# VH-VL binders against q9vpl3, part 115

Target 1, 224 residues: q9vpl3
Amino acid sequence: RGKINIQRPKAPHYERARVVAVTQPKYPELPKAKSCFKTRAERTQQQQENPYNEIIAREVRNWLDHSRLVAFFHLSSITADDIFRVRVQLHKQNLHLKSYGSKIIEQAVKNTRYEAIVPLFHSNHCIVFSPDPEKTAALLRIVRRVPQMVLLGGIVEETMLSRNQLVAYAQMPGLHAVQAQLVQTLSQAPGHLIQQLQAHQNSFVQVLDVHAKNQMNEETPKST
Key: E = the ipSAE of ESMFold2; O = the ipSAE of OpenDDE; V2 = 0.75 times the mean of E and O plus 0.25 times the DockQ between their complexes.

## First folded at step 4 (VH-VL)

Design D10 (framework fv_anetumab; at its last look DockQ between E and O 0.25; V2 from the best seeds 0.00; counts 0 for: pae E 5.9 > 2)
Fold by OpenDDE, look of step 4:
Structure D10 (fold): chain C 224 residues (1-224), chain A 121 residues (1-121), chain B 111 residues (1-111)
Amino acid sequence: as target 1 above (224 residues)
Amino acid sequence: QVELVQSGAEVKKPGESLKISCKGSGYSFTDYWIGWVRQAPGKGLEWMGIIDPSDSYTRYSPSFQGQVTISADKSISTAYLQWSSLKASDTAMYYCARDEGIYDSYYFDYWGQGTLVTVSS
Amino acid sequence: DIALTQPASVSGSPGQSITISCTGTSSDVGGYNYVSWYQQHPGKAPKLMIYEVSNRPSGVSNRFSGSKSGNTASLTISGLQAEDEADYYCSSYDSSSTPYVFGGGTKLTVL
């Protein structure tokens, strides 16, 4: 019995071939899943319409609206373990490290007062949120341990600050300390003025005394 | 007022172990790093290492890595510098100092009075 | 590793202005505004005089000022007084190795 050539089956008898041709089930062409042929642009648009992205975007807005301190960082070749360690450390200080996609950020801040931050999110980045602006110094001390976290800027009390401005802000004494210093300075001012006024008066009196003494010496007749 | 008070002068022989201390007061001890600086007789200042007392994170100068151990006890606001085996070359004044810098700024704003360590046979 | 070079000694008369230089070997000293200056009297601990190139801590005399040009930081002492006689050290951040690098120190003599 000849080896059935499975690779090149013999053509069936012409009658059989006709029956087979007529009885061949015509399967509707499966609609090519539109998803497999979507252009990058179409895929990007679909991602924007993802209900999940909207939820995340809302979350981002919530963080922005309720935070008095927001710091933006670029991440340069940082490992997941390093991020985790920093996150734990920050959390101990009530600082919240979050990472979002650039598109999500863009969606979140679109037509809001935060729209100016979009250019900061062109690469790997993370955001640190805090309800307390006094934690700025603590934040910047923690990130000293992680050179892979590069400070880009931040928002403090609804004001956008550059990197340098944020660092400067962190170095400033607290409002109360500044007020105390101001009060101290103001309290010293009257004393100094009084001293200066008295100094001039004293000098004047001295000059008059010298003048008086000189006149008295001139009036003393040389008793021949 | 911020103050760092170091332990007293030490006279030791080569091979002996030593631990000197630096106690901080007048500020929140865990909010600032503490550094150690060596000054050999008639020589300049050399940074040895630094510690974050909040979690004992430590960084050493390459020259001192493995030669000394820096530690801290935040419960008593004290930082330590220790040797397992002293050498004659370890004879120097040792200063602890508070690091006030943030982010990429590093500088010491307050210094201890120094601890003189003399190692001689 | 960056090295900071200071003159070994500087001298001046009372009332004069003197300048101590601190020169870095790499562009890192020029790129970062993180130069500090310390004063050390004989037998005493160092004292911070200037931080971040030009900032004075509270309690430091306004006679002390700091500046930077290129890779060279400078400490200027105006109205030189006898009490200013001391060793002065510059320090800088080294991004490549250590956060603290000290210069060799400059002995200031008041004549």
Scores: ipSAE 0.671, ipTM 0.834, lowest interface PAE 0.7, mean pLDDT 87
Fold by ESMFold2, look of step 4:
Structure D10 (fold): chain C 224 residues (1-224), chain A 121 residues (1-121), chain B 111 residues (1-111)
Amino acid sequence: as target 1 above (224 residues)
Amino acid sequence: QVELVQSGAEVKKPGESLKISCKGSGYSFTDYWIGWVRQAPGKGLEWMGIIDPSDSYTRYSPSFQGQVTISADKSISTAYLQWSSLKASDTAMYYCARDEGIYDSYYFDYWGQGTLVTVSS
Amino acid sequence: DIALTQPASVSGSPGQSITISCTGTSSDVGGYNYVSWYQQHPGKAPKLMIYEVSNRPSGVSNRFSGSKSGNTASLTISGLQAEDEADYYCSSYDSSSTPYVFGGGTKLTVL
């Protein structure tokens, strides 16, 4: 059986996925018990357009839409026990540790202002979501003990922040007016963010660096 | 006012045990880490280890791993450095110092006055 | 494992500017912006003068400045004064061995 999500917002990819399914008559979409085997190429193509990927992408979109704090990390080799302990510590602070494939992230942020984050997920990574932006300091206290998690940057109140900006945000007094002023100022440099991501494609620091446009006053991204 | 007050000077013989203290005040003790730094007479600073008092998470310098014990009692805002068997080479000034304990903060902003430990026969 | 290299001593006259170097590797000074500098007068505890390469804590004179190029960090003291006579230590995060490494120290003498 072929379940296709016909409500995808990007029509060209949806139309291509339907065309691909129609033009590959050799592989059945029936249950495994009565289905014919698919070729290697057909399995690869079918996996890329699997409805399961859309369900997971919807989960990511839901987290992004309902999280006022999102933090992106590079993840080095870590034992299952250690990452579980970190997840438990984070969860106690209403911080939710997740990991998703880069294709899923690409689907989730397509045609949004967050599309620039996709390159962060081509290596081992994890993401922390929270509805509580005031929990940024708690996040950084926990991660301080986890050298395998390298902060790349984040999103606070719908504004992309570099790693340096996110750390600075965590150290500020918690008045709403101060936080709002910082977020508003940082949101005014989207073109420089895209350029910085391309320049730091393999860099594990400063991937969401928004300081480049205002370097006379805010320059000091960490070089790699 | 952030303040770290250390226990007084100690004169000991080799083989004796010792526990020195560092009491933090003027801040939330469990929100910051406490590091221990040694300075032998006429010598430089050496990092010994660090503790998060909130749950006693501890890291040691490789040179001091197994040689000392770092602990904390958060109910009285106090960190400790302890030897089970002192050596003459442990003669030094010992400082406690506060670390913010968050990502990207790798410096000591406040220091105790130091505890001089003298070990001789 | 590898200590940061500082000159053993530096001297200067009042009003002069001097620079103290701190040389490490790509695993510490070169790879990260977590360099700090401490001033220690005889018989006193160290005092934080510079953190994160170039930031001054509240209450530290703007005569003290920090910078980094490659694997070498620098502390610059402008308008040298007699009270600046002290030992100076650099410190850095070190990804290869420990979260902290200190330099050997530099004795600053004001002539």
Scores: ipSAE 0.367, ipTM 0.680, lowest interface PAE 2.6, mean pLDDT 78
ESMFold2 (binder alone), look of step 4: mean pLDDT 92; pTM 0.946
ESMFold2, look of step 6: ipSAE 0.056; ipTM 0.543
ESMFold2 (binder alone), look of step 6: mean pLDDT 92; pTM 0.944
OpenDDE, look of step 6: ipSAE 0.642; ipTM 0.821

Design D2 (framework fv_ontamalimab; at its last look DockQ between E and O 0.02; V2 from the best seeds 0.00; counts 0 for: pae E 5.8 > 2, placed apart)
Fold by ESMFold2, look of step 4:
Structure D2 (fold): chain C 224 residues (1-224), chain A 121 residues (1-121), chain B 112 residues (1-112)
Amino acid sequence: as target 1 above (224 residues)
Amino acid sequence: QVQLVQSGAEVKKPGASVKVSCKASGYTFTSYDINWVRQAPGQGLEWMGWISPYNGETNYAQKVQGRVTMTADTSTSTAYMDLRSLRSDDTAVYYCARDQGLYSTYYFDYWGQGTTVTVSS
Amino acid sequence: DIVMTQTPLSLSVTPGQPASISCKSSQSLLHTDGETYLYWYLQKPGQPPQLLIYEVSSRFSGVPDRFSGSGSGTDFTLKISRVEAEDVGIYYCMQSTEFPLTFGQGTKVEIK
């Protein structure tokens, strides 16, 4: 009878936090019918099936599917002016700061490999999306001066990364060189392309493998 | 291999200025910050400030603010520390050191060899 | 500014014996992000400092396992389980929880 609950909750972050609610969507209630004959159960079901939740969940799915960089943050108490300044700085780098309710996130990632992210959204949070994974370093540089945004981890190229893995990814030196070489290779005849891609692919795999071993970490990014 | 190679020793008179260089190699210069730390003879270490080569942002220790300027030249992968209005208590070995420049991570994994600056009349 | 106080300031050790260095900060080094930004450096004679321990207890790459760090809040300790001749030098703790970054006074470790 002294056994602990198998769902191990992390300690709550009870700063004297005033959550920033102004960035979260407020879901509209359905217009009430002229007739009031609906039962209590039907009205509760109707509210639980709010159609705008699915529209917003589809928006989140689209962001996740089309963003090659997604970063998750716990958001401590922050003034509306400070979060606005951060949002502007991020937007200049094609980094899009968003907040969604945990129910919306759950709907968005249901039956996907990203279901594991749902517990991250049980507390006050924000998400940064970008189509540009090379902007990871810029993101982490911007938020280093924002202690209210606590990095939890992210997704890069459809691979879930821990906080430490995301920081390490941001510092990999060869990413831009690989991208530049691909552009150069596309302007050449097909007979030369295979050898160039194999050389760079092997080099990139070696860099990731050396990095993973140097971190002494069993977790590795999955392909695609 | 990551290397930070600093300019040579300098002897200056009080009131002069000194500009110490720190040439980086073996990594992407703009992905990391450069810190300057000095050590007076027989004394401990004193942080002076940092510069981000990515965007030119700086943060100076209050004790030297107004007298120091830190810059970075990305075309040569070289950071500079310019200390003006030199005083005798500025006599020290000046080190450049690399930090991660990301998400509240300010520790120094690689250091330059040091540059001795002597301020005497 | 956060003041870092090391004890002892000097330590003479017989080779193969343990050594322990204390570092105390004037305020907690626990950051609001849940991490503690306390580091240890070794400056060998005639060399620049080198990183030994980051974030209280994590050994930097290439650092022998005879070095260990521990502590929390304001009290931190660096231990060397078996001091070797190559461990001679001055050890510094540093905090980066708040600017300005500050170091302890240093602890000189010598072989008897």
Scores: ipSAE 0.034, ipTM 0.537, lowest interface PAE 5.8, mean pLDDT 77
Fold by OpenDDE, look of step 4:
Structure D2 (fold): chain C 224 residues (1-224), chain A 121 residues (1-121), chain B 112 residues (1-112)
Amino acid sequence: as target 1 above (224 residues)
Amino acid sequence: QVQLVQSGAEVKKPGASVKVSCKASGYTFTSYDINWVRQAPGQGLEWMGWISPYNGETNYAQKVQGRVTMTADTSTSTAYMDLRSLRSDDTAVYYCARDQGLYSTYYFDYWGQGTTVTVSS
Amino acid sequence: DIVMTQTPLSLSVTPGQPASISCKSSQSLLHTDGETYLYWYLQKPGQPPQLLIYEVSSRFSGVPDRFSGSGSGTDFTLKISRVEAEDVGIYYCMQSTEFPLTFGQGTKVEIK
């Protein structure tokens, strides 16, 4: 008895196919709950201008203005529980996970220096805010373990960065480390210069000493 | 409730291969890495490697590098560890463990019951 | 590889008395991100390991208050304020600051 190929079932005979097609119970198309197919972003766009939205928009602006690190993420299918867990982890690092509607974001950043971020908010998204740009590495580490969060880009010290640039930034030594290195390098520079300048002088003095010694040896008469 | 259920005990000859399974339930399988840890009789714990069911990325310990292959089947929420060229020193209880993927680093919050693998000539 | 060294390797404790286990790392477990990734596990007889403490001092869900973790850099300690019969097993410290992940040798805790 030939193994029923369950992966590629043979198309039924034309007559059977017709009967099956006619006898297939037309299940009433489940009302495509329009709401189930609309992304959170789409649902938020349809929300009427509510005075409440203005309040939230102000909040968003406040976060943007006071944050030195802002990261934008796309959210794929994620549970509320998982979001909460991520939020807690981020919070421990003084990273604040927020989610706003696209319209609210648009309203918040309208006529501001942040207007360029609007295209990032066409789908389900979240934003992470931090007052500390040094937490970028920590943020990326946490988010790397959350496949439902996809990094889109960010703002660091008022500069908009792509995903790749943000990753590169996170890999840079901290400002203090760089400053320390710079100071160290600068402190070594004068020493080298002095050494080089003195090297010629020292060489000259050595040559003169040798010359002087040779002259003294010539002037000592061999008292036979 | 999060559960990891491993396959049964295995007895193998030197040079053979063993494949241990770890079926995960009670959570989103692709959201957390699976680690494998083994314990020789009367010995401590040894980390073997991890696999991400999400993208298939793996990281193996150097000691088992080249002999181990970790895989994950998302359709069945099952992780597999294949260890080849078995030696007597591979005799151990093998554990799968879930990584707390929502945290910044690797640690294991749930463990399988363990699979005893005996390599005897 | 980071070597984790536990002391003592065996500990016999009278019920109700405190216990302390030390874990030392061969290098600092302070990660570049500013966090320290040390964990404590308990393996009860015939069971898989179970998480007790994560990130040096945080108790995992369901872990009794009598367990506490502390430390920094290379020196870490697990304390049990009042040892109970159910606390019998082997305790392991683990680092995840660098790959490969490494465990201590284990400390066997028994009841006198």
Scores: ipSAE 0.022, ipTM 0.547, lowest interface PAE 5.1, mean pLDDT 84
ESMFold2 (binder alone), look of step 4: mean pLDDT 92; pTM 0.936

Design D3 (framework fv_ontamalimab; at its last look DockQ between E and O 0.19; V2 from the best seeds 0.00; counts 0 for: pae E 14.6 > 2, placed apart)
Fold by OpenDDE, look of step 4:
Structure D3 (fold): chain C 224 residues (1-224), chain A 121 residues (1-121), chain B 112 residues (1-112)
Amino acid sequence: as target 1 above (224 residues)
Amino acid sequence: QVQLVQSGAEVKKPGASVKVSCKASGYTFTSYDINWVRQAPGQGLEWMGWISPYSGDTNYAQKVQGRVTMTADTSTSTAYMDLRSLRSDDTAVYYCARDQGIYSTYYFDYWGQGTTVTVSS
Amino acid sequence: DIVMTQTPLSLSVTPGQPASISCKSSQSLLHTDGETYLYWYLQKPGQPPQLLIYEVSSRFSGVPDRFSGSGSGTDFTLKISRVEAEDVGIYYCMQSTEFPLTFGQGTKVEIK
């Protein structure tokens, strides 16, 4: 009995195909959960230079200009409910999740310092904005549990960072912690230097003391 | 200083349930995931799963899937691990550990003192 | 599941001498993101494990410089340049490249 090729099932006979086509239950189109995220097709149809696009582009620019943390994500098969859940979590941390069309992004960043981000927006994507760069760690911890959100890169303090650089940045101790560490290190440096400088002197003094003791012991005549 | 303090030793019969607590202090409880790791007597370490105190999301190891429930109380900064249908092979020291990982990294920087759970008939 | 294999399982070292522990994984620990997620822990007698090395070679805060980690792909090594009495315990490697997280069998380090 020939191994049923499950990878390329033979097309059913024409009559069977007709019966299957007619008997396929027309499941009511699940109400298109108005994915707040327009499909690529819907985004492409809106290419008409709509005055509305300019308004949205301006909004994007405003977000970029006022955010000290911007993170770019690719979205892979994420549901509206999942997005909503993530949005709520992010919002609690004063992180703002937004989604814009690629054309709008292009328009928004044209002739700006952010023009380099355009190549990141070839697929379904979202952007997270924050006025606080210290929220980078919080952001990455939240999205860690969302496999549908893939970090592409970001902007922190007007510097574009790769994915790995963002992760590294988030792992760094806060500025104050780093300063404290620096102060501690600097405060210890003189002590160590002094110890090292004194170690040689102390060793030399010890050797001299031993020599002096040995000489004193040799000069004590055995009074027979 | 970051501290994780676990509940005391437990002795249970086969088929019973045990609930171990892990109280966290010295940091923002909701900012870090909590992992549970157990160690059978004279054996190595076995990862059981993690919980996010912030979201309530959990991920359990397959070995304990269906028998374990991890919870977190943000008001008391306490994580709980409930293990049901106890068997003799569940006899171990159970550790809670803070996950320092960010994004795709997972590693444990602080550990509880451990809770000994003995299942004896 | 990724299987982590440590060698040796037991090591007796004279104080002041170097020690080396090997950890091998059943598959590459190089993640799709380009990073390798291998960690080393020390469990001292009667204590919980403590982190020594994260991401193959990074030393955790407070860990002495005599500890170093190296390796790539499937082969990793923890080295102690000068073993001290306080270094006695069981060393574990851990991978977090894939779930479930898995540990090596442990290497018991004792002082001769």
Scores: ipSAE 0.278, ipTM 0.673, lowest interface PAE 1.6, mean pLDDT 86
Fold by ESMFold2, look of step 4:
Order: structure tokens, then sequence, then C-alpha cells
Structure D3 (fold): chain C 224 residues (1-224), chain A 121 residues (1-121), chain B 112 residues (1-112)
């Protein structure tokens, strides 16, 4: 299969948002483009072109702010049918596949703790957003049979994780799943033992939380 | 302990179908894919495809495309491979194998004991 | 499809002597993520295959240190520093850089 171009948004809302931002009722419309406005019109058009990128960058900021899970991928050549199938499977799990230009990503993360992600977007890429960090395992299961999507790293609960840290996070069971398995296994347990296991469950959650945060603090920035 | 236990040997005539089962235990069935690999008598290993018990998705090798159906029953933690329109060259030992379920690779850490399927006239 | 070619197809070794198996792929197994997805399996007589080496050179759990893997690009080698009687069987290399997953044709290792 050949390469595909996914650098530009395809959603109709980008077109509508661009038109609305330009034609807001509170402000006079800019003059129509005419040859006689070259010096002032050229300056105005250059400034106007930057606001279009700002609208899209604000969408990226909104996704980053409202997502507990963000995963970054390098995207190799993939057919439109294959990427559509992957997007549908991801959407069923509340995982949202997006792609944005490198300039827009830079603008979106400027002056934030996430500026370190910019080098990841100097090649063909895609991003998966989700409000549900427990969906990390589901994400990795879906994409492991899609060799065209290569995991670079991610953000979980506002913590930047490397590729290896994100994979390790995905293998950690949820608290409810661990508790259910323990109760099912301990059908013969005395009542005091059950209380002790339930009390230590809180300690287990604290260890997972510290482990995820320590992995972020221990890593040095590196490409790939 | 992870275990994959397969159904018993089958003898079939050309044109028939066979359904091989693979019952998984000792891990979360929906977290890992099941791959099917066959080995004709005196021959090497041939990958046939995989199924995700989580999504129901499959990927089949071109040589068996259109004749194979792989399914998974999450309530019994059992994967199935149904091979139709059997030919004599489908005579083989059929293995199920679990991939690691970790992103970055597809390698088989646990294998079933194998199911011998013999197709003879 | 990536074709995997093993040499030799059969190898007779005196116990305690080294053995070396070559695996050559029809194209580079270096993935765009920087990893190389090349694996070695051993199928002992009467048993299903079992994983020996993952990602070119990493020994799987419980595999003795006399087994080692090396290589890059298209050329890979499995070495056994001192062959023992329990090492007899058929060795397969496998790639998972691209679908479909493909195996080498196998190398039978036997004791002289």
Amino acid sequence: as target 1 above (224 residues)
Amino acid sequence: QVQLVQSGAEVKKPGASVKVSCKASGYTFTSYDINWVRQAPGQGLEWMGWISPYSGDTNYAQKVQGRVTMTADTSTSTAYMDLRSLRSDDTAVYYCARDQGIYSTYYFDYWGQGTTVTVSS
Amino acid sequence: DIVMTQTPLSLSVTPGQPASISCKSSQSLLHTDGETYLYWYLQKPGQPPQLLIYEVSSRFSGVPDRFSGSGSGTDFTLKISRVEAEDVGIYYCMQSTEFPLTFGQGTKVEIK
C-alpha cells in the first residue's frame, strides 16, 4: 500500500469554526480582498492566517485538557480502509484517533509542561485521546495488529510516560478487578483475613500511583 | 499458570469441515490474542491467523482466506478455528498459541498441545 | 511476504561442541520504531514449539545461558555454546515485523 496524507483535519466543524471566527457579529467584517489593499491587506491577511491555526490549536488543547489518556504514534503507510477500521474499533472503546500538523501541536503545547512532546510530531503521526485511562490495555490490544501504528509514548493522568512505561501501565489491573478476583479466590477465607486484604488494597493503589509518578521523574528526555 | 488445552484428534474426508477448540485458563482471556499455527507431517510451521477475544477481530493468512473462521467465546474462555472445504493438504497438527498481548511484538509465549487433523479419502 | 531462510537445514553435533544456525530475511526486520522483531523457537521431539529468544538476543524465561542470539537487518544467528542431549530438535526463526507472520523452514539439530 502507498502512503496516505493525514496531516490535515477532515471534520466539517473545522470549516464551520473557521467561518464563524472570521464573521463574528460583534465585529465589523474585514474588507473584501482587493488589489488596492496590498500593503495593509497583506498585513491583515498574514495576521488572519495565524488565527486559523489558533482555532485548531485550541481544539488540541481541549482534547489534552479533557483526556486522562493520550497516546502518540508514528504512522506508516496505511490504506484509507485500514485506518477507518482501526478508528471505528477505537471509537467503540471511547478512544479517539486524531492527527494534527506539527505547527499546530507546537502552538497547542507552548508554555505547558507538555512542550517535550513536540519532537514526536516531526514525522507522520497520529494521536489517540480518551477520558478513560483504564482503556490503555484496550488501545494496545487494538493497535498491536496494526504495524503501521508505532507507539512513541503517552500521557496518563497528566503524567508523561515513555513507550515502555505506557506498556507497563497497561498491564496493571484496575482496583475493582483485583478486589473481585481476591474475593472469588478467597471463598474459604475467615472474616478477619478478608478485612486485612481489603485494607492492603488501599496500599496497593498507592504503590501504583507512586510507581507511575516515579517513572515520569526518573526518565531523561530522549528521541523515539 | 497459563494453560491452553485443545480438542482431540479428528479424521475427516475431503470437502468436510473441522472445528478445533482451544480452552484458555490462568489469565484474563480477553487481554491476549489467540494465534493458530499448523504443521503438516514432516514440514515446518505455518501461521494461519489470529483472533482477538476482546473485539472479535481476525486476521487470516492468504492461503486459508475464505475457508477459515476463527471465533472466541469469552464466557467459556475458548477459541475456535473452523476450517471448511478440507483438502488432503490440510492434514496437519494445528496449534493454538497466545501472543504476549504487549504492544511492540507478536510472539507466542504459550502453546496448546496440538490437535491432529487427518484428511483422507 | 517476508521470506525467512535458515541454514543449515540439518546439523549433526558432538555433545559439548558449539553449534550455529543462520537465519536470513528477504528484507530488513528493523521496524520503524527502532526495534527488530526476530524470534527463535525450539520444537523438541513430540512437543509443541517453545520460545527461546525474543527480539534478536533476549533469552526467554527459563532458557539456559548457553543459547545466544545476534544479528541485525537481514542476517541473524542463533548460537549454542555447548550442545547437550536435551537441545535436540528443530529450530525455527520467525519474524513479526510485518504481516503475515513467517517462519524459517527449520534447522534440525541432532547428536552424532
Scores: ipSAE 0.000, ipTM 0.422, lowest interface PAE 14.6, mean pLDDT 75
ESMFold2 (binder alone), look of step 4: mean pLDDT 92; pTM 0.938

